VH-VL binders against Nucleolar MIF4G domain-containing protein 1 (NOM1). Designs and how they scored, part 20

Target 1, 198 residues: Nucleolar MIF4G domain-containing protein 1 (NOM1), of Homo sapiens (Human) (q5c9z4r362to559)
Amino acid sequence: KKHVKGLLNRLSEPNMASISGQLEELYMAHSRKDMNDTLTSALMGACVTASAMPSRLMMEHVLLVSILHHTVGIEVGAHFLEAVVRKFDAIYKYGSEGKECDNLFTVIAHLYNFHVVQSLLIFDILKKLIGTFTEKDIELILLMLKNVGFSLRKDDALSLKELITEAQTKASGAGSEFQDQTRIRFMLETMLALKNND
Short names: E, the ipSAE of ESMFold2; O, the ipSAE of OpenDDE; V2, 0.75 times the mean of E and O plus 0.25 times the DockQ between their complexes.

## First folded at step 10 (VH-VL; framework fv_temelimab)

Design x3 (from w1 with heavy chain G27D; at its last look DockQ between E and O 0.79; V2 from the best seeds 0.79)
Fold by ESMFold2, look of step 10:
Structure x3 (fold): chain C 198 residues (1-198), chain A 119 residues (1-119), chain B 106 residues (1-106)
Amino acid sequence: as target 1 above (198 residues)
Amino acid sequence: QVQLVQSGAEVKKPGSSVKVSCKASGDTFDSYAMHWVRQAPGQGLEWIGRIIPIFDIANYNQKFKGRATITADKSTSTAYMELSSLRSEDTAVYYCARDRLYGNAFDIWGQGTLVTVSS
Amino acid sequence: QIQLTQSPSSLSASVGDRVTITCSASQSIHYMYWYQQKPGKAPKAWIYYASSLESGVPSRFSGSGSGTDYTLTISSLQPEDFATYYCQQYHRYPLTFGGGTKVEIK
């Protein structure tokens, strides 16, 4: 455990190959279950905090997961993803003070960008958020689009068009319930800009 | 490791419905996608839909035009696929299959459930 | 939806032969997935991410390709390789499979 935590504390782009190599050796020397449990626990502790995590640091941690997912085995990414998804569901459903929900959502965005999950998951989550359409949901939609909007357009422009249609329909029906329409308009503008590659 | 055990074979008349079950033996049922795929005799594989129980999200192949309903019971780790308004072309083996990453190959499959639709 | 065209639909080959199966997508996708199916059995995941072998898959299998054109190759066919192989895309709904390639003993 403490060796894994030490490696993660030193992680940076220049030493990514060295750190990943040492973790691969640990995977060869220990049970896959113990290593997955230890790595996931350490990553969750580093990435899921009440404060907003620096974007570059989080990206480096998720990139490490992607590297090990491809070099050691898909169990690495699957185990981590399970923990992320379960924690996100709990925090989103029951709320929390702080940025844990945003951090977890950003981890999912990076898992997509680094090819651990596919665009269909991202679209499904966004469609779900558009369906419930709370102020928090709009914040999460904008956060996701900030991190992966260009990649979504590139991967599946048709699904992006469907998203925009669903968002327009929902926005037209929800206007009288919101005190400030500015976030809704900004969301729609952001989506249209992504569709048009602006 | 996870095993997927499906309900037994069924013989149905046209116009009726069938509900196939798929019980998972693992402890992470909620957090992966469960797909349903069918294979008509001598034919290829056809995707019906999927459910991701933790997100309460289901997606369907439009070919089934709302005839298919995919659900999950988290307390029993069991997924269900119901197909209504059956016709003879629905005769097939129906498989459930696991996808841990919501976008990778289906790594574990049930044994299959033969559904025969004939008068 | 994305159509996957496998070629050939069937082939006969001898043990030791090099076999190549192609899968062409109607539009560009990121990754192709491959399954092996024996008669009376469920499919088995075989190749993921276009070129990565699933656990337990012999090294005589390889996958390659990008965009619209993908291949599965068996460098030296063995008796246990006689099966039907399916390609699959996970880029857009509905998820689709190729029509299958049945590899038979000559």
Scores: ipSAE 0.741, ipTM 0.874, lowest interface PAE 1.3, mean pLDDT 87
Fold by OpenDDE, look of step 10:
Structure x3 (fold): chain C 198 residues (1-198), chain A 119 residues (1-119), chain B 106 residues (1-106)
Amino acid sequence: as target 1 above (198 residues)
Amino acid sequence: QVQLVQSGAEVKKPGSSVKVSCKASGDTFDSYAMHWVRQAPGQGLEWIGRIIPIFDIANYNQKFKGRATITADKSTSTAYMELSSLRSEDTAVYYCARDRLYGNAFDIWGQGTLVTVSS
Amino acid sequence: QIQLTQSPSSLSASVGDRVTITCSASQSIHYMYWYQQKPGKAPKAWIYYASSLESGVPSRFSGSGSGTDYTLTISSLQPEDFATYYCQQYHRYPLTFGGGTKVEIK
């Protein structure tokens, strides 16, 4: 556990290969179950913080997961994703004062970026958020689009188009529920820009 | 070992509804998606829909035109598939199948539930 | 929806034979999966990510392909391999399966 935490603390793009290699060695020396638990715990501790995690650092952590997912086995990414989703759901439902929700959601975004998670999950989540359409939902949608919007368009432009249509429909009926519609407009503009490849 | 156990065989009249259950063992229900797939006698596999219980997200094959409703009870780790306005062509073995959220093969399947629709 | 066309729909082969099953998608897909199903049983996950074998799957099985064309190969058919195989796409809703390929004993 201490060793894994140490490795994560030194994680950077230049030493990604070295760190992933060392983790792979640990997987060879220990049970996959124990390693998955240990790694997931360490990653959750690193990524789920009250303050916003730096974007590059977040990407590096999730990239590491992706590498191990593809080298060690799919259980690595799956185990981490499970923890992330559980925590996200809990925080999303009950709220938090910090940026934990945003961090977790960003993790999911990058899991897609690095081919651990498929686009269908992302679209499903976005559609769900569009369905509930709260201020927080708008923020999360924007956050997701910021991180994976172009990838989603490239992966499935048709689904993106449908998503936009749903968002537009929802927005048109939600005017009275929002004191400030600036974020809604910004979201729609962002979506349209993605669709039009602007 | 995680298992999916489905409800027993059903015999239904045309126009009626059937609700099949799928109970997952263990504590993994909330971290996966549950799919429903059916197979008519001697035929191939057909995807009906899926639910992500933790997010309460359900998607459906539009072929069923709203006749299918997939739900989940996280407290009992049970997924449900209800099919209304049953027709003879709905006669099939219905399977629940688990999928991990990142979208992989359906790695665990229920034993199947035969639904027979006949006059 | 994405159509998956398997070929052949059925084949007869002998133990030891090399068997090749193809699955063609109506559009390019990212993820292809294969299932093995024996009579009266639920399908079993067999290949994921087009080429990765599920746990317990013998090494005589292999998968390949990208884009629209995918293949499942059995290098040397064994008695326990006689079954129906299905390809499945997880690229877009609705999820779809191929029509299946029944591998029968000659």
Scores: ipSAE 0.834, ipTM 0.925, lowest interface PAE 0.7, mean pLDDT 94
ESMFold2 (binder alone), look of step 10: mean pLDDT 90; pTM 0.936

Design x4 (from w1 with heavy chain G27V A58T; at its last look DockQ between E and O 0.78; V2 from the best seeds 0.77)
Fold by OpenDDE, look of step 10:
Structure x4 (fold): chain C 198 residues (1-198), chain A 119 residues (1-119), chain B 106 residues (1-106)
Amino acid sequence: as target 1 above (198 residues)
Amino acid sequence: QVQLVQSGAEVKKPGSSVKVSCKASGVTFDSYAMHWVRQAPGQGLEWIGRIIPIFDITNYNQKFKGRATITADKSTSTAYMELSSLRSEDTAVYYCARDRLYGNAFDIWGQGTLVTVSS
Amino acid sequence: QIQLTQSPSSLSASVGDRVTITCSASQSIHYMYWYQQKPGKAPKAWIYYASSLESGVPSRFSGSGSGTDYTLTISSLQPEDFATYYCQQYHRYPLTFGGGTKVEIK
């Protein structure tokens, strides 16, 4: 556990190969279950913080997961994703004062970026958020688009177009439910920019 | 032991409804997607829909035109598929299946539930 | 919806034969999945990510392909391999399966 945490603390792009290799060796020396538990716990501790995690650092952590997902086995990514999703759901429903929700959501975004999860999950999540359409939902949608918008367009432009249509429809019906329409407008503009490759 | 256990065989009249259950045991439930797939006798596989219980996200094959309703009870780790306005063509073995990582292969399947629709 | 066309629908082969099954998608997809199904049983996951074998799948099986064209190959058919194989896409809803390829004993 201390070893894994130590490796994560030193994680950077230049030493990614070395660290992933060392983790792979640990997977060879220990049970996959134990390693998955240990790694997931360490990653959750590193990524799920009250403050916003630096974007580059977040990407590096999730990239590491992706590497191990593809080298050790898909159970690595699955185990981590499960933990992330459960924590996200809990925080999303009950709220938090910090940036834990944003961090978790960003993790999901990068799991897509690094091919651990497919675009359908992202679209489904976004559609769900559009459905509920709260201030927080809009923030999360923007966060997701910021991190994976172009990738989504490249992956499935048609689904993105449909998503935009749904968002527009929801926005038009929002009416006086929002005191400030600025974020909604910004979200729609962001979506349209992605669609049009502006 | 990781498994999905489905409810027993059903015999239904045309126009009625059937609700099939799928209980997960020995495995996590709410954080994965549960799919429903059916197979008519001697035919191929047909996807009905799926649910992600943790997010309460559901998606359906539009072929069923709203006749299918998929639900989940996280407290009991049980997914449900209800099909209404049954027709003879709905006679099939219905499977629940989980994907190990959303967007991946269905790695765990129920044993199947035969639903026979006949007058 | 994305149409998956398997070829052939059925084939007869002998033990030791090389068997090739193809699956063609109506549009480009990211990954193809394969399932093996024996009579009276639920399908079993067989290949994921187009070319990765599920746990327990013999090494005589292989998968390949990208875009719209995918292939499942059995290098040397064994008695336990006689079954129906299905391809499946998880790219867009509705999820779809190929029509299946029944591998029968000659």
Scores: ipSAE 0.790, ipTM 0.907, lowest interface PAE 0.7, mean pLDDT 94
Fold by ESMFold2, look of step 10:
Structure x4 (fold): chain C 198 residues (1-198), chain A 119 residues (1-119), chain B 106 residues (1-106)
Amino acid sequence: as target 1 above (198 residues)
Amino acid sequence: QVQLVQSGAEVKKPGSSVKVSCKASGVTFDSYAMHWVRQAPGQGLEWIGRIIPIFDITNYNQKFKGRATITADKSTSTAYMELSSLRSEDTAVYYCARDRLYGNAFDIWGQGTLVTVSS
Amino acid sequence: QIQLTQSPSSLSASVGDRVTITCSASQSIHYMYWYQQKPGKAPKAWIYYASSLESGVPSRFSGSGSGTDYTLTISSLQPEDFATYYCQQYHRYPLTFGGGTKVEIK
């Protein structure tokens, strides 16, 4: 386990092939359950912090997951994804003053961009957030669109159009005093720009 | 090793409802998608819907709109599918199936539950 | 709704034959999934991501295709390959299956 953490601490784009290769060898030498538990724990510790994590660093860690998901087996991505969604649910449900929620949501965005999960999941989550439509939900919607909006339009423009319609309807129905109508307006402008590729 | 164990066969009258259970043994399932698929005698596979308990998200095939209800009990790791207003054409084997990635093949299936609708 | 047209609906072939099953989607999708079902049993995941074999699937099976047209091929049919094969899409709700291809060994 300290060997796995050591490899992750050194991870960067130039050494990605070397580190993934070493992890593949460890997968062949040990039980897959033990390797998945160890790798997931180390990645969660590296990526899930109270402070906003640098986008490049997080991307490199999630790219490693995607590489192993495709070379070792889908259980790598599935095990990591389970940990991510459980932690996200816990933090979203009970709140956090740090950036752990945003970091976890960004991990999900990278998992989509690196082909571990598909656009249906992203649209399901966004539709849920539009349905509840709190200030935090709007911030999370904007965070996701910033990271994967272009990819979503390319993958399923029809679903994106439907999402925009739902958001417009919800925004019109939010009649009672909302703390920041500017963020709602910005969200709608961002969605329209994505639909039009602006 | 995880298994999905379904409730036993049922015989129902037209107009009634049926509730099929699917228990995941050896693991909690609230972070996975659980699907329901049916197969009428001599026919192909038909997707009914799915639930993702951790996100509180449920999706239904519109063919079953208003008739199918999919729920989950996290404390017992059990999913349920209820189908109301039964007709003879609802006679089928009903399967539950797990999807770990919310968009990949269903890797574990229950043994199936035969529901027969006859007067 | 994305319709999957699977062909043929049934076939009978000899041991050693090359068998090809096609699945055509009514619109472009990213990945096709394939299942094998033996009589009286639940389906088993067989091929995922259009071309990747599930664990324990014999190497005589292969999958290919993109966009709307996908195939499952058995390079040298064996007696244990008697089953019905289904294609499935996970691109849009509702999830849909092909009508199935029943493979019988002569």
Scores: ipSAE 0.728, ipTM 0.872, lowest interface PAE 1.5, mean pLDDT 87
ESMFold2 (binder alone), look of step 10: mean pLDDT 91; pTM 0.940

Design x5 (from w1 with light chain H30S; at its last look DockQ between E and O 0.86; V2 from the best seeds 0.81)
Fold by ESMFold2, look of step 10:
Structure x5 (fold): chain C 198 residues (1-198), chain A 119 residues (1-119), chain B 106 residues (1-106)
Amino acid sequence: as target 1 above (198 residues)
Amino acid sequence: QVQLVQSGAEVKKPGSSVKVSCKASGGTFDSYAMHWVRQAPGQGLEWIGRIIPIFDIANYNQKFKGRATITADKSTSTAYMELSSLRSEDTAVYYCARDRLYGNAFDIWGQGTLVTVSS
Amino acid sequence: QIQLTQSPSSLSASVGDRVTITCSASQSISYMYWYQQKPGKAPKAWIYYASSLESGVPSRFSGSGSGTDYTLTISSLQPEDFATYYCQQYHRYPLTFGGGTKVEIK
C-alpha cells in the first residue's frame, strides 16, 4: 500500500537492511498474496518509467527483491518476475517511445545478477534476439551484455563462445536492413571484449 | 492452488505418434516454463524438454530432438508434447511440470499420462 | 551432459533412524534440487537451492553440499518418509536427474 511505496521511495544501499527488515515484518503481519501484489505493484511503478532509471537505483530495487526472495520465500521473486516478463512482452511487441522496455530488460538482467533467475534463461533470451536480429534486438543485446556479460562468462564461458559465433554468423549475413552498421560492429566488439577479459 | 491436468492413458503402435496435453488452471499460463519429464516402468526420471510461451522459447533434450515437439496454446492454458516414431522403449508415464522461475525446482506436476507402445 | 550419481540406490531403515542420501555431479553445479516420489504418484519438489525446504516439508529433512557433492538427510525417519528421492540439476541442458534412492522400511 502507501507504506510500501514510501519505503521504496527511500530505498538506498545504506538503508537496505532496515527497509528489507520492515518489509519482512509486513509479510508476517499480512497475507503473502496481499504483500506480493502490493510489493510487485509498487516496484513496477518505481522501475517502469518513461525515462531511464539510474543504474544504481535500479540495482538497489532488484537487490531488495532478491533479499526478500531468499528470506521470505521464492514466491516473492516468482510474483515479481511474472509481472516483469508480462509487461516486457507487451511493451516489446508494441514498441515504446520511452525507456520502459529498457528498464524492464535491465530488471531481468539484475534478477540474474542477484540469483533469482539462472544463466540458461539469459542465454536463451540472447539467442532469441540474435535470431530475430532487428535494430531493437541489437540494442537489447547490448543492454544485457553491459549488465551481465562478465557474469555470463564466469558462469558458462562455452555458451558465451557459442553465442558470439551465432552473432558473428548473423552479422555476416545482415544486409542493408540497418541504417547504420555501427551498432552491429559495436555489439561484436563488446562480445569479443568479454571473451578476452577486457 | 494451481493444478496441471493431463490427458488420459494411450496405447500406441510402433512407428506412430502421441500427443499428450497438460491443462493449467488459472489465467497466467504463458509466463511459466512448462517441462515434460518421462519415467519408464521401474526407472528414473528423464527430462524431455521445456517451453516458455511468453518468450516463444522451447528447449529439448538432444536425445529427443527430431521426435519431440513441445507447444503451448495460451488461449486454453494448455501445453502439449508430441512424440513421433514411437518405439517400445518409449513406454513410460509422461509428466508435465511447472517452473515459475525458469531455473528452479518444478513446483507443480501433472498426474502423469501412461503411454504404452506395443504391437 | 551432467551426470548425477545417487547413492545408495536403495536402503532399508527403521522408523527413527538417521538417513543420508548422496548425489554427486560429474562437474561443479550451482544448486541441487531434490524431489520425493511415492509409488504411483508424481514427484514432489522437496528441497531447492541445495538446502532450502519447500513449503510443507518437515524440518527433519535437510540438504547440504556445494560444487559436485550434495546430500539429503532425514534426522529421524518417519513412516511417511518411505519413498524414492531424486536429485536434479538445472545448471546445463539437458536437465538431468539422479537415478533415485529408494528408502524402504526394515
Scores: ipSAE 0.777, ipTM 0.886, lowest interface PAE 1.2, mean pLDDT 88
Fold by OpenDDE, look of step 10:
Structure x5 (fold): chain C 198 residues (1-198), chain A 119 residues (1-119), chain B 106 residues (1-106)
Amino acid sequence: as target 1 above (198 residues)
Amino acid sequence: QVQLVQSGAEVKKPGSSVKVSCKASGGTFDSYAMHWVRQAPGQGLEWIGRIIPIFDIANYNQKFKGRATITADKSTSTAYMELSSLRSEDTAVYYCARDRLYGNAFDIWGQGTLVTVSS
Amino acid sequence: QIQLTQSPSSLSASVGDRVTITCSASQSISYMYWYQQKPGKAPKAWIYYASSLESGVPSRFSGSGSGTDYTLTISSLQPEDFATYYCQQYHRYPLTFGGGTKVEIK
């Protein structure tokens, strides 16, 4: 555990190959289950913080997961994703004062960016958030679009168009439910910008 | 080891509804996607829909035109597929199958539930 | 929806034969999977990400392809390989399967 945590603490783009290689060695020396548990725990500890995790650092951690996902096995990504989703759901429903929810949601975004999960999951999540359409949901939608919007357009422009239509429809009926419409407008503008621009 | 156990065979009349259950045991449930696939006698596989229980996100094959309803009970680790307005063409073995990575292969399958629709 | 066309729908082969099954998609896809199914049994995941073998799948199996064309190959057919194989796409809803290819004993 300490070894894995030590590796993660030193994680950076320049030493990604070295660290991933060392982790691969650990996977060879230990059971997959034990390593998955250990790695996931360490990653969750690193990524799920009360403060917003720096974007670059978050990407590096998720990139590491992706690398191991593709080199060691898909169980690596699956195990981590499961933990992330469970924690996200718990925090999303219960609410938090910190940035844990945002961090977790960002992890999901980057899992897509680095090909651990595909676009369908992201679209499904976004559609769900549009469906509930709370202020927090708007915030999360914006966060996701910020991180993967262009990728979504590239992967499935049609689904993005449909998503926008749903968002517009929802927004048109939500005028009395929000004290401030600024974020809704910003979300729609962001979506439209993604649709119209490469 | 994780297993999916489905409810028993059903015999239904046209126009009626059937609800098939799929209980997961030996592992987690709510954080995985559960798919429903059917196979008519001597035919291929047809995707009905799926649910991500933890998010309560369901997607459907529009072919069923709203006749299919997929739900999940996280407390019992059970997924359900209800198909209404049954027709003879709905006669098939219905499978639940777990998606291990929200977009990967269906790695665990139930044993199947035969639904026979006949007058 | 994305249509997957498998070829052939059935084939007869002998033990030791090289068998090739193709799956053609109506549009370019990124996520292709293969399943093996034996009579009276549920399908089993066989190949994921077009070319990665599921745990327990013999090395005589291989998968390849990209875009619209994918292939499952058995380098030397064994008795336990006689089954029906299905391709499946996870690129876009609705998820779809190929029509299946039944590998029979010659």
Scores: ipSAE 0.807, ipTM 0.918, lowest interface PAE 0.7, mean pLDDT 94
ESMFold2 (binder alone), look of step 10: mean pLDDT 91; pTM 0.937

Design x6 (from w1 with light chain H91Y; at its last look DockQ between E and O 0.93; V2 from the best seeds 0.87)
Fold by OpenDDE, look of step 10:
Structure x6 (fold): chain C 198 residues (1-198), chain A 119 residues (1-119), chain B 106 residues (1-106)
Amino acid sequence: as target 1 above (198 residues)
Amino acid sequence: QVQLVQSGAEVKKPGSSVKVSCKASGGTFDSYAMHWVRQAPGQGLEWIGRIIPIFDIANYNQKFKGRATITADKSTSTAYMELSSLRSEDTAVYYCARDRLYGNAFDIWGQGTLVTVSS
Amino acid sequence: QIQLTQSPSSLSASVGDRVTITCSASQSIHYMYWYQQKPGKAPKAWIYYASSLESGVPSRFSGSGSGTDYTLTISSLQPEDFATYYCQQYYRYPLTFGGGTKVEIK
């Protein structure tokens, strides 16, 4: 546990290969179950904080997961994803004062970026958020688009277009429900910019 | 070991509805995607839809034109597939199957439920 | 929807034979998945990410391909390999399966 935590604390782009290699060695030396638990716990501790995690650092942590996912086994990514999704759901439903929800959602974004999860999941989540269409939902949608918008467009421009249409429809009907329309407008502008490749 | 156990065989009349259950045991349920796939006698596999219980997100094959409803009860770790307006062509073995990563192979399958639609 | 065309629909082979099954997608996909199904049984996950073998799958099996064309190969057919194999895509809704390839004993 201490070793894993130490490795994560030193994680950076230049030493990614070294860190991933060392973790792979640990997977060979220990049970996969124990390692998955330990690694997931350490990653959750590192990524799920009350403050917003630096973008580059978040990317590096999720990239590490992706590497191990593809080298050690899909159980690595699956185990981590499960923890992330459960925690996200809990926080999303009951609320939090910090940036834990945003961090978790960003993790999901990068799991897509690094090919641990498929675009369909991202689109499904976004559609769900558009469906509920709260202020928090809009914030999360913007966060996702910021991190993977171009990737989504590249992967499935048609689905993105449909998503935008749904968002526009929801926005048009929600005018009286929001005190501030600025974020809605910004979201739509962001979506349209992605669609139009601006 | 995670297992999916489905409800028993059904015999239905045309125009009626059938609801098949799939209970997960031996592991987690809500954080995985559950798919429904059917197979007509001597035919191939056909995807009906998917649900992610934790998010309550369901997706459907439009071929069923709203006749299929997939739900999940997290408290009982059970997924359901209801198919309405049954036709003889709906006669098939219906499978539930778990998705590991919301986009990977269906790694665990139920034993299947035969639904026979006949007059 | 993405159509998956398997070839052949059926084949007869002998133990020890090299068997090749192809799956062609109507459009480019990221990964192809394969399942093995025996009569009266549920399908079993066999290959994921186009080329990775599921746990318990013998090494005589292999998967390859990218884009629209994918292949499942059995280097030396064994008695337990006689089954129907299905390819599947998880790239776009609706998810789709190939028509299946029945591998029969010659």
Scores: ipSAE 0.908, ipTM 0.948, lowest interface PAE 0.6, mean pLDDT 95
Fold by ESMFold2, look of step 10:
Structure x6 (fold): chain C 198 residues (1-198), chain A 119 residues (1-119), chain B 106 residues (1-106)
Amino acid sequence: as target 1 above (198 residues)
Amino acid sequence: QVQLVQSGAEVKKPGSSVKVSCKASGGTFDSYAMHWVRQAPGQGLEWIGRIIPIFDIANYNQKFKGRATITADKSTSTAYMELSSLRSEDTAVYYCARDRLYGNAFDIWGQGTLVTVSS
Amino acid sequence: QIQLTQSPSSLSASVGDRVTITCSASQSIHYMYWYQQKPGKAPKAWIYYASSLESGVPSRFSGSGSGTDYTLTISSLQPEDFATYYCQQYYRYPLTFGGGTKVEIK
């Protein structure tokens, strides 16, 4: 465990190949379950904090997962994804102070961007958030679109258009019940900008 | 190790409904997608839909939307597929199958449940 | 919906032959998935990400392709390889399978 945490603490884009190579060697020398448990625990500790994690640092940690997912085996990504979605579900449903929910959601965005999960999952989650349409949901939608909106358009422009239509309908039906209409307007503007980018 | 065990064969009359169960054992249930796929005798594979229990999200092949209902019970680690308004063309083996990544090959399949619809 | 056209629908070959199965999608997709199914059994995941072999799949199997055109190849057919092979896309709903290719040993 301490060796894996040491490697993660030094992780950066310039040393990504060296660190991933050392982790691949550890996977060959130990059980995959023990390595997946250890790696996931260390990554969750590094990425899921009460404070906002720097975007680049989080991206580098998730990129490492994607590299190992493709070089070692899909169990790496599957194990990590399970931990992420369980923690996200717990925090989203019952709340927590700080940025843990946003950090976990950003991890999911990077897992899509680095080819561990597919766009169908992202659209399914976004459609659910539009359906419940709370103020937190709007912030999560904006966070996802900021990180992967272009990729979603490239992968499935039709689903993006349908998502925008659903959001516009929901926003019209919301009336005056939201105190911060500015964020709803910004969400719609962001979606329209993505639709028109090509 | 994870196994998917399905309910036994069913014989149904046209116009009735069937509910097939799929119990997961040996692992976590709610954090992966459970798919339902059917295969008519001598025919290919047809996707019915999926559920992701932890997100409470279900997706259906539009061919079956309105007749198919996919649910999950986290407390018993069991997924269900109910198909209503049965007709003879619904005679098939019905499979449940696991997808850990919400977008990859189905790595574990149930043994299948034969549903026969005959008058 | 994305149609997957498998060719051939069936083939008969001798042990040791090279066998190639094709799967064409009606539009570009990211990856093709392949399943092997033996009579009376559930399908088994065989190839994922177009070219990666599932655990326990013999190295005589390979997958390739991108965009709309994908192949599964058996370099030297063995008696245990008789089965029906299905391609599958997971790019858009509804998920769809090819019609299958039945491989029979002469």
Scores: ipSAE 0.797, ipTM 0.893, lowest interface PAE 1.1, mean pLDDT 88
ESMFold2 (binder alone), look of step 10: mean pLDDT 91; pTM 0.938

